# Designs tried in a protein design chat: VH-VL binders against Putative 6-carboxy-5,6,7,8-tetrahydropterin synthase (queD). Part 8

Target 1, 157 residues: Putative 6-carboxy-5,6,7,8-tetrahydropterin synthase (queD), of Pyrococcus abyssi (q9uxz4)
Amino acid sequence: MKRVVSIKRRIYWTKEFDSSHFLELEYESKCRRLHGHTYRVEVEIEGEPNEHGMIFDFNHLSELIKTLDHKVIVSEKWVRYEEGYVLIEKNDKLLKLPRSEVVVIDKPNVTAEYIAEWISERILENAGENVREIRVRVWEDPRSYAEITLTLKPQGS

## First folded at step 19 (VH-VL)

Design s5 (from q8 with light chain Y92W)
Fold by ESMFold2, fold request of step 21:
Structure s5 (fold): chain C 157 residues (1-157), chain A 120 residues (1-120), chain B 107 residues (1-107)
Amino acid sequence: as target 1 above (157 residues)
Amino acid sequence: QVQLVESGGGVVQPGRSLRLSCTASGFVFSSYRMHWVRQAPAKGLEWVATISYDASKKQYADSVEGRFTFSRDNSQDTLYLQLNSLRPEDTAVYYCAKIWYSNEWYFDYWGQGTMVTVSS
Amino acid sequence: AIRMTQSPSSFSASTGDRVTITCRASKGISSYVAWYQQKSGKAPKFLIYKASTLQSGVPSRFSGSGSGTDFTLTINSLQSEDFATYYCQQYWSYPLTFGQGTRVEIT
């Protein structure tokens, strides 16, 4: 009888990035004001090694997070576009920012939960059939995080 | 792993209608802006329409505005393009395409297309 | 609508050749240009965004350059799989528009 019955494999990756945002809330909160965080993202991916011996290429994670770094993150619901600019209208704000300085996420708000979802979704589109689980944590400060777990089924017909 | 599959093309007479579908897999469809792009036989590419992740914002090329309607069903991971009042100039392969994120409008994945032929 | 004009319309070349395709916009579009490769009977394949950034997995023999109104796609050492039609696309503003295409053919 073999002493090892199965092997589970997981990789872990983490990076900080600096962004600003605000929340759409129906009640008074200082989070409705434009403000910044040093976010920390943690990524765990479970699966089997692919043809190159990797579960997932860390370079893709690095490139993804670079997209968010030093940007203003806003909801697609709050924006219109003029050539070269993003116009943001929400919470008594009227902002006109160069398009390169803004990341527009396809979410109704810019909570840590939605940022984590947005990240997990972009990880998923580069995940092979060898990946079984994607877990993303986004820390807004040193004490609190939001976590999204994608449990993947084999892609089939 | 991202996959887009169009269907619903065919041969129809001018003035008739068709409904195209695009089924998505390998990504979280409900979180992405989607597009239709078409290509007439032996001709270049023409952007047709775009729809936001929640379908609240839509834009159309002038050549199809008022005749085509773009919609999506996020519970079925499916896009629809209703083609009304078809003209011979609408003859093309129709592709669905996605962008990577909402404020960079290049098409990183395309379907293989469905052929629409409008002839009398 | 921003008109994108490609030249040449076709390009006859041999394996190993350097191929240069140009794309001119009817107004300034900064660097908001993408390039696509399309083989006969297939969907377009995404190559380059932001005028010069190669998509992951695109061979390094491809490069892009330009800003403003004049853009260039270069294939430094043409391979047999590179015979195809190439399109530029602006994404500065809607409506999104493509160049008319440049067909790269074997001599």
Scores: ipSAE 0.768, ipTM 0.900, lowest interface PAE 1.2, mean pLDDT 92
Fold by OpenDDE, look of step 20:
Structure s5 (fold): chain C 157 residues (1-157), chain A 120 residues (1-120), chain B 107 residues (1-107)
Amino acid sequence: as target 1 above (157 residues)
Amino acid sequence: QVQLVESGGGVVQPGRSLRLSCTASGFVFSSYRMHWVRQAPAKGLEWVATISYDASKKQYADSVEGRFTFSRDNSQDTLYLQLNSLRPEDTAVYYCAKIWYSNEWYFDYWGQGTMVTVSS
Amino acid sequence: AIRMTQSPSSFSASTGDRVTITCRASKGISSYVAWYQQKSGKAPKFLIYKASTLQSGVPSRFSGSGSGTDFTLTINSLQSEDFATYYCQQYWSYPLTFGQGTRVEIT
């Protein structure tokens, strides 16, 4: 029999959330208008079990996606703040929304790609040294997704 | 693991300048708005400044406006706070702090701080 | 700027005690309050956000409550490692502001 060279362990998690956005684009597009999606996020995390036997705590993912659910997702570039409100000015729009209804991502736009990236970053900061890879897939609709993969350096490397 | 390490503190005379640095690791630094918070000896915490993820937006506390300059180098995962026209009341431990994201202005991670002493 | 008035400034307690710290905002700030713990010579540690949401990894003996102007941090059954200074912070509007702090000392 062949000797096992390595063992790879991975967890999978998925959840949907409803949010709205618009895109900054240099060309005419319906995507420039405020609209909503039922997003589906898929998360795969590769690593070793920690002292609790977990690669990653699924509760972190639940909380993270809850943050995005039923929110208007906007770019930090487009916003200014008034007391209790976020003012969003872009694409000939002026939106004034309660702070609680807005997620401001630190990305130049709000594409599925940047949302996936944003999610992956939040997973990263909660990832232990036992995590080796984080893959986030954000489906904007059942047909289309963006995927971000973060490869983490092993401890001591 | 998220880590923030401040440096550049020291003892200076009033009117002098000092440049603080904060080196970040364990997270995608370029995707986060960052802050400075200071704490005078035996006193409470005071928010100092914030800088957007791409440095296009900066805000300062009234107490430091016009004297302090916030900047960042995302290629080096480093924050900078240029302290000009220093005053004795600027004496404090200076912390760099991270937030969750731009619409949540609480500080989930802090550095250990660097001490700035302004005295004659 | 929104003032956060924290009380008391300090008090003594014993292990096992129920501890309550109050923070009052100078105006309504919904639930945009965070709490921090700071031990001597150390940086603040993030405990609670949105007035009542416990940060991951923080012991369940810590809890926060309140909305509007009055907020409370509670430590149910104080442990030896909990003796520290605690700060509330509003993030309703800039400039961000902190309470004066509450030092919890051992009896």
Scores: ipSAE 0.912, ipTM 0.949, lowest interface PAE 0.5, mean pLDDT 96
Fold by OpenDDE, look of step 19:
Structure s5 (fold): chain C 157 residues (1-157), chain A 120 residues (1-120), chain B 107 residues (1-107)
Amino acid sequence: as target 1 above (157 residues)
Amino acid sequence: QVQLVESGGGVVQPGRSLRLSCTASGFVFSSYRMHWVRQAPAKGLEWVATISYDASKKQYADSVEGRFTFSRDNSQDTLYLQLNSLRPEDTAVYYCAKIWYSNEWYFDYWGQGTMVTVSS
Amino acid sequence: AIRMTQSPSSFSASTGDRVTITCRASKGISSYVAWYQQKSGKAPKFLIYKASTLQSGVPSRFSGSGSGTDFTLTINSLQSEDFATYYCQQYWSYPLTFGQGTRVEIT
């Protein structure tokens, strides 16, 4: 019989979502204008099956991405709140949008990199002790993606 | 697993000061707006204050404005609430609380709280 | 500040009962309401957000409904572990405010 050296287990999940954003930049760029993307997010989670036989519940990922879908994603630094509305002031823009149409991320900008971080953070807070690694890749277009990997320290280590 | 641990509570006389701490773990602390909520003995819950992820924005309940100061040290994953000019009505269990993100102001995780008693 | 008024303040019920707790906001707040459960000597536990969405891990016997000013938390079949104090909370605007709580006691 062959000797098993180690067993690694990983789940993969992917989903597209449509959202819009703009970037804060010190230089002239089309990215400073409000525009939209069909983002594609890829999630890989490495770990051991929990008591239910899951490394991670896919429903959490589904709900998380649903939160981003068809929203304007903005930085917390740019916003003020009125009852029922988010006021966004940046890059010579003044937008007033219903709260339900805006995702406010606690990042200094809304790059693919920071979106990936934001997503990975929400996965992390729902990750059990059985999870060892979270990798999130956010494709802004078919050619370009940002990726973040979180390596989780085992409990008690 | 998300964990919040408050400390610093105690018994003090009116007019005195106290500093509460909340140590966070299990999430990327520096990327979250945080809150304090308190609960007087045998009473309901009262929102106290919020601080943005980078501490650039702070808001306080009217009942504590001008007396309490919210701060954070993201390098230490720690919140601080400086309680000045304490009054008997400030007597409460103080909870640090986490929200999902800055546009969803419900508290998905709470600490176990630290008791502050103000009495002469 | 937006006032959240819960009713009743307390009541007794038995296991298996259908329990209903109401919360009324002093103004329209869409569906920006959360519900919490708090047991004696413990921190509140997050149950429901957006008026009707159950937090992951919360038993399906819990449900929330309502929009505008009137909101309801329902426990379809009360279990022994459900005896506690429940709070509604609005997150429509700052300052964030809670209902005064509803204590569900065992008969």
Scores: ipSAE 0.914, ipTM 0.951, lowest interface PAE 0.5, mean pLDDT 96
Fold by OpenDDE, fold request of step 21:
Structure s5 (fold): chain C 157 residues (1-157), chain A 120 residues (1-120), chain B 107 residues (1-107)
Amino acid sequence: as target 1 above (157 residues)
Amino acid sequence: QVQLVESGGGVVQPGRSLRLSCTASGFVFSSYRMHWVRQAPAKGLEWVATISYDASKKQYADSVEGRFTFSRDNSQDTLYLQLNSLRPEDTAVYYCAKIWYSNEWYFDYWGQGTMVTVSS
Amino acid sequence: AIRMTQSPSSFSASTGDRVTITCRASKGISSYVAWYQQKSGKAPKFLIYKASTLQSGVPSRFSGSGSGTDFTLTINSLQSEDFATYYCQQYWSYPLTFGQGTRVEIT
């Protein structure tokens, strides 16, 4: 009798980046204050090798995380724009920062969860039809992470 | 892959209304600010409007302000542009366009457009 | 609104040529310029952002340069598929604005 074998392939990538943020919260918390983290991102992508033998191009991940590095990450809900600047008004703060120093995420807050979503969304944009799953972990500190998993259905499913 | 498909274009007389739609797929639609850009026949590109990911913010070009209304249904991955009080100068192919994120206002993906003709 | 003035409006070139298109902004806009290619009857295609960063998947023969008010799109060696209309766009401030376009025709 012949044994049936199913093969699953996955790549792993990780990198740290330094960014600052604050959270909108209904209760008193230090997290409402502007502060920074050394985030660590872990990315796992499952799929089949493409014509080049790759599931996904790691360069896309490097460029994506570089975009976040040494930036102030804020929610789109908190911002308005003046020529060349982002004005951030929330939690009794009014910040005016050059556009180049700010990442505006289209999320209601800037938690690790929403950062992970934001990252996963950008990976998805660059994912080929050969990709079946994208998993992103964002560590806010060595003890805590948020994880987002995107499952991509094959055509016709 | 990212796809945008416009619909709702047609031929109308001045003063009439049309409602355009744009159906998105291949990305998490509800997490992106979206735009409309139009192009008159044999002319250049003109930015029309933008809507935030949650539809709480909208901006319009002066040429359409007060006449056009941008909206979206995130549950259906669809954009809408209500065209009221149409004028001949509104004749154009209307594109829905995606940006990377809210602080980068270049259009990385475009639909194929839907033609709107305003003529007596 | 910030005006983007492209030059020339149109010109003829041959395959293999080095092609240069210029876009001038009515005021300083740092590097917040994008370039697009549009073929007849098709939607624009995204080429370059931040004045000089090539979008993934775009051939390396395309390049952009400039900062402040003067920007340039260059096609190092024109290919048959490159005959099209090209547009610059500023995203420094709203309203977003485009150049009037440059049509690259075959000689």
Scores: ipSAE 0.922, ipTM 0.954, lowest interface PAE 0.5, mean pLDDT 96

## First folded at step 20 (VH-VL; from s5 with light chain K27R)

Design u2
Fold by ESMFold2, last read:
Structure u2 (fold): chain C 157 residues (1-157), chain A 120 residues (1-120), chain B 107 residues (1-107)
Amino acid sequence: as target 1 above (157 residues)
Amino acid sequence: QVQLVESGGGVVQPGRSLRLSCTASGFVFSSYRMHWVRQAPAKGLEWVATISYDASKKQYADSVEGRFTFSRDNSQDTLYLQLNSLRPEDTAVYYCAKIWYSNEWYFDYWGQGTMVTVSS
Amino acid sequence: AIRMTQSPSSFSASTGDRVTITCRASRGISSYVAWYQQKSGKAPKFLIYKASTLQSGVPSRFSGSGSGTDFTLTINSLQSEDFATYYCQQYWSYPLTFGQGTRVEIT
């Protein structure tokens, strides 16, 4: 019998980004106003090394987070498009912003939970069959975070 | 690993209908805007339709508006395109495609396509 | 609708050649152009977005440039696997439109 029963491998990566957003809420809250955060993203990925000896390329994570940095993040539910612009209508706001300054997420609101979900989904697209689990935490402030874990089925089973 | 697989093409007479489908895997389908694009020998590549992640917003090319209906079933990871009142000029290979980023409309993954032929 | 016009419609070349394909938009589209490669019997393959940014996994011999109305795809030192049809696509506004294609053929 072997002393080592199995090997479990995990990588960790983190980055900050600055974005602004607002929430759709049916009750009064300061979060209904457009405001900013310095978000912190933590990513953990479990799996086996690929043909290059990596579980996942950290450069892909860096490029993904660049997409969010220095942007206004809005829900797909709140927008329509004019050439070169995103029009945002919600919470008594009417904004017309250059398309390059906005990230439209396919979620009904822009909570830390949905931002974490959006990030995890884009990580999954670049994940090979060697990846078994993707975990994303999004911190809106130093005290609190939202976390999404994707557990992946083995393909070919 | 993203995969898109179309089906439902065939040979049909003008004025008839077909229903195309596209099965998705390797991504969280219910969180992505999806598209149909077709390719005809005479017209080349033509964008046909788009549907939002929850199907609440749809747009169609002028050439198919009022005849084609785009829908999705997020519980089955499947897209549908209902092709009604088909015309010979609808003859094409039909591709489903996805985008990576909701306000950037380039197609990073395509299916293999399904052939629709409309002739008498 | 924004018309995309590619030039040339076809191009004969040998392995090792430098190939240049142009695409002109009927009005200004900033840098909102994508490029695709299509081999016979297959779906288009995504190469470049935002006029000049290569998709991950695309060989560095491919490059894109341009802004406004005039865009270029360049293949530096053509390889045997590069014989295909190339399409530009604008994504500035709906309806999304494609160029008519450029076939790159072996001499």
Scores: ipSAE 0.801, ipTM 0.912, lowest interface PAE 1.0, mean pLDDT 92
Fold by OpenDDE, last read:
Structure u2 (fold): chain C 157 residues (1-157), chain A 120 residues (1-120), chain B 107 residues (1-107)
Amino acid sequence: as target 1 above (157 residues)
Amino acid sequence: QVQLVESGGGVVQPGRSLRLSCTASGFVFSSYRMHWVRQAPAKGLEWVATISYDASKKQYADSVEGRFTFSRDNSQDTLYLQLNSLRPEDTAVYYCAKIWYSNEWYFDYWGQGTMVTVSS
Amino acid sequence: AIRMTQSPSSFSASTGDRVTITCRASRGISSYVAWYQQKSGKAPKFLIYKASTLQSGVPSRFSGSGSGTDFTLTINSLQSEDFATYYCQQYWSYPLTFGQGTRVEIT
């Protein structure tokens, strides 16, 4: 009898970045205050090697995380724009920051979960048809993380 | 891969209405601000409108403000542009376009466009 | 609205040429400029953002430069597939605006 072998291939990538945020919460919490984290992102991508022998180009991940590094991450719901600036109004705060210092995520809040979603979505944009799964884990601290997994159907990437 | 497919274009008389659609795929549509950009025949590109990811915010070019209405159905991954009180100068290929995220207003992906012709 | 004045409107070039297209903004817009390539009957293709950053997959012969009001798109060695119309776009403030385009034709 011939043994049947199924091959699964996965790449792993990790990087830290420093960013600040605050959360919209209806209850009193320190998380409502502007504060910073050293985030650690772990990315796992499952798929088949493309014509270049890669499941995914790590350079895309480096560039993506670079966009978040040393930025204030805010929700699109909280912002309005002046020329060259982002005005952030939420939680009794009014911040006016240069656009270059702000990442505006299209999420209702800026939790680790939504950051992970945001990252996974950007990875998805660059994922080829050879990619089958994208897993993003965002560590807010060494103890806790949020994880998002995107499962891609063939012809659906 | 990211795909945007416009439809609904056609030939109409001035003052009439038309509704364009744009169907998105290959990305998490509901998490992206979207735009319309148009191009008159043998002319350049003109930004038309933008809509936030949850449709809570909309913004229009002065040339279409009050006449065009931008909407979206995230459950169907579809954008809509309602074109009312059409004028000959609205004649153009209409593109739906996405941006990377809300603080970067360049268009990384475009649809193939749908042609709208307004003539008497 | 911020006006993007693009020059020239059109010109002829040969394969291998160094091509330069310029856009001037009506006021300072930092580096918030994107460049697009459009071939006849096709949608624009995204090339460059932040004035000088190449989009993934764009050949290295393309480059962008500039800040403030003057911006340049350069094709170091023009290839046959590069004959097209190019547009600059500012995303410093709404409404978003484009240059009028530059048509690069074959000599």
Scores: ipSAE 0.922, ipTM 0.954, lowest interface PAE 0.5, mean pLDDT 96
Fold by ESMFold2, fold request of step 21:
Structure u2 (fold): chain C 157 residues (1-157), chain A 120 residues (1-120), chain B 107 residues (1-107)
Amino acid sequence: as target 1 above (157 residues)
Amino acid sequence: QVQLVESGGGVVQPGRSLRLSCTASGFVFSSYRMHWVRQAPAKGLEWVATISYDASKKQYADSVEGRFTFSRDNSQDTLYLQLNSLRPEDTAVYYCAKIWYSNEWYFDYWGQGTMVTVSS
Amino acid sequence: AIRMTQSPSSFSASTGDRVTITCRASRGISSYVAWYQQKSGKAPKFLIYKASTLQSGVPSRFSGSGSGTDFTLTINSLQSEDFATYYCQQYWSYPLTFGQGTRVEIT
């Protein structure tokens, strides 16, 4: 009788990035002001090795997080565009920033939960059929995180 | 692994209408801005329309505004393009396309296209 | 609307040749240019964004350069699979516009 009946494989990756944002809230809060965090992203991916012996290429994760680093992150709901600029209007703010300095996410707000969702979605679009689960944690300070888990169906039939 | 599949093309007479569909898979469709781009026979590519992730913002090329309507059904992971008052110059292969990053408007994935022919 | 003018319209070449395609914008667009490859009967395939950044999986024989109004796509040591039509696209402003295409053909 075999003592090993199955193998589960998981990879872990982490990186920090510095970004600023603000929240849309219907009540008074300091979070409605533009402010920054050193975010930490943790990524876990479960699956089987592909033809190269990898579950997922860490370089894709590194390139994805570079997109967020040293940027102002804003909601698609708050923006309009002028050539070369993003205009951001929300919470009595009117900001005109070079397009290269802004990340516009397709979410209604810029909470840690939505940032984690946004990251998990971009990981998913580069995931092969060998990937079964994607987990993303976003820490906005040393004590708190938001976590998103995508459980994947095999793509087929 | 990202897949976009268009359908609904055909041969129609001028003035008639068609509805094109694009079914998406392999990504979280409801979180992405989507586009239609067309290519006339032996001609270059022409951007046609864009729609935000929640359909709250839409924009059209001047050549089709007032005649085409872009919509999406996020529960079915499907885009629609209603083509009304079709003209011979609307003859083209129609592609749906996605962008990777909401304020950088290059198309990282395209469907295979559906052919619309408008002739008498 | 920003006009994108490609040159040449076609280019006859042999395997191993260096191919250079140019794209000129009617006004400054910084580096907001993408390049696509299209083979007959197929959808365009994304190659390059931000004028010079290769998409993952694109062979290193492809390169892009330029800023402002003048942009180039270069194929070093042309391979048999590279015979196709190539398009530039500006994404500086709506409406998004493409060059008219450059067909790279076998001599």
Scores: ipSAE 0.789, ipTM 0.908, lowest interface PAE 1.1, mean pLDDT 92
Fold by OpenDDE, look of step 20:
Structure u2 (fold): chain C 157 residues (1-157), chain A 120 residues (1-120), chain B 107 residues (1-107)
Amino acid sequence: as target 1 above (157 residues)
Amino acid sequence: QVQLVESGGGVVQPGRSLRLSCTASGFVFSSYRMHWVRQAPAKGLEWVATISYDASKKQYADSVEGRFTFSRDNSQDTLYLQLNSLRPEDTAVYYCAKIWYSNEWYFDYWGQGTMVTVSS
Amino acid sequence: AIRMTQSPSSFSASTGDRVTITCRASRGISSYVAWYQQKSGKAPKFLIYKASTLQSGVPSRFSGSGSGTDFTLTINSLQSEDFATYYCQQYWSYPLTFGQGTRVEIT
């Protein structure tokens, strides 16, 4: 029989969330209008079990996606703040929304790609030294997704 | 692991300048708004300044406005705080701090701080 | 600026005690309050956000409550490692502001 030369372990997690957004675009598009999606996020994390026997704590993912659920997701570059409110000015829109209803991502736009990046970054900062890869897939609809993969250096590297 | 390391502190006379640095690691630095918070000896915490992820937006506390300049180099994962026209009341440990994202202004990670002493 | 009035400034307690620290905002700030722990010579450590949500990794003996103007940090059964200075912080509006701190000392 063939000798095993390496073992790779991976966990998988998925969750849907409902959010709205619009895109900054230089051309006319329906996407420039405020609209909503039922997003589905898929997370794969490769690594070794930690002292608790986990590659990554699924609770972190639940909390992270909860942050996005039923929110208006906007780019930081479009916002200014008033007490208790976020003012969003872009694409001939001026929205004033309670802080609690808005997620402001530090990206130049709010595409599925940037949402995936945003999610992956939050996973990264909670990842232990035992994590080797983080893959995030954000489905904007059942037909299309954006994917980001972060490869982490091994411990001691 | 998220890590923030401040440097550049020292002892200076009033009216002089100092440049602080904060080197970040363990997270995608260029995707986070960052802050400085300071703490005078045996006193509480005071928010100093914030800079957006792309440095296009900056805000300062009234106590430092016009004297301090916040900047960042995302290619180097480094923050900078230029301290001009220093005053004795600027004496403090200066912390760089990270937030969760731009709409949540609590500090989930802090550096160990760098001490700035302004005295004649 | 929103003032965060923290009380008491300091007190002594023993291991096993129930400890309560209060923070009052100068105006309504919903639940936009965070709590930090700072040990001597160290940077603050993030404990609680949104007034009552415990940060991951923080022991369950810590809890936060409150909304509007009055907020409370509670340590249920104080441990030896909990002797430190605690700070509340509002992030309802800029400029961000902290309470004066509460030093929890050992009896």
Scores: ipSAE 0.909, ipTM 0.948, lowest interface PAE 0.5, mean pLDDT 96

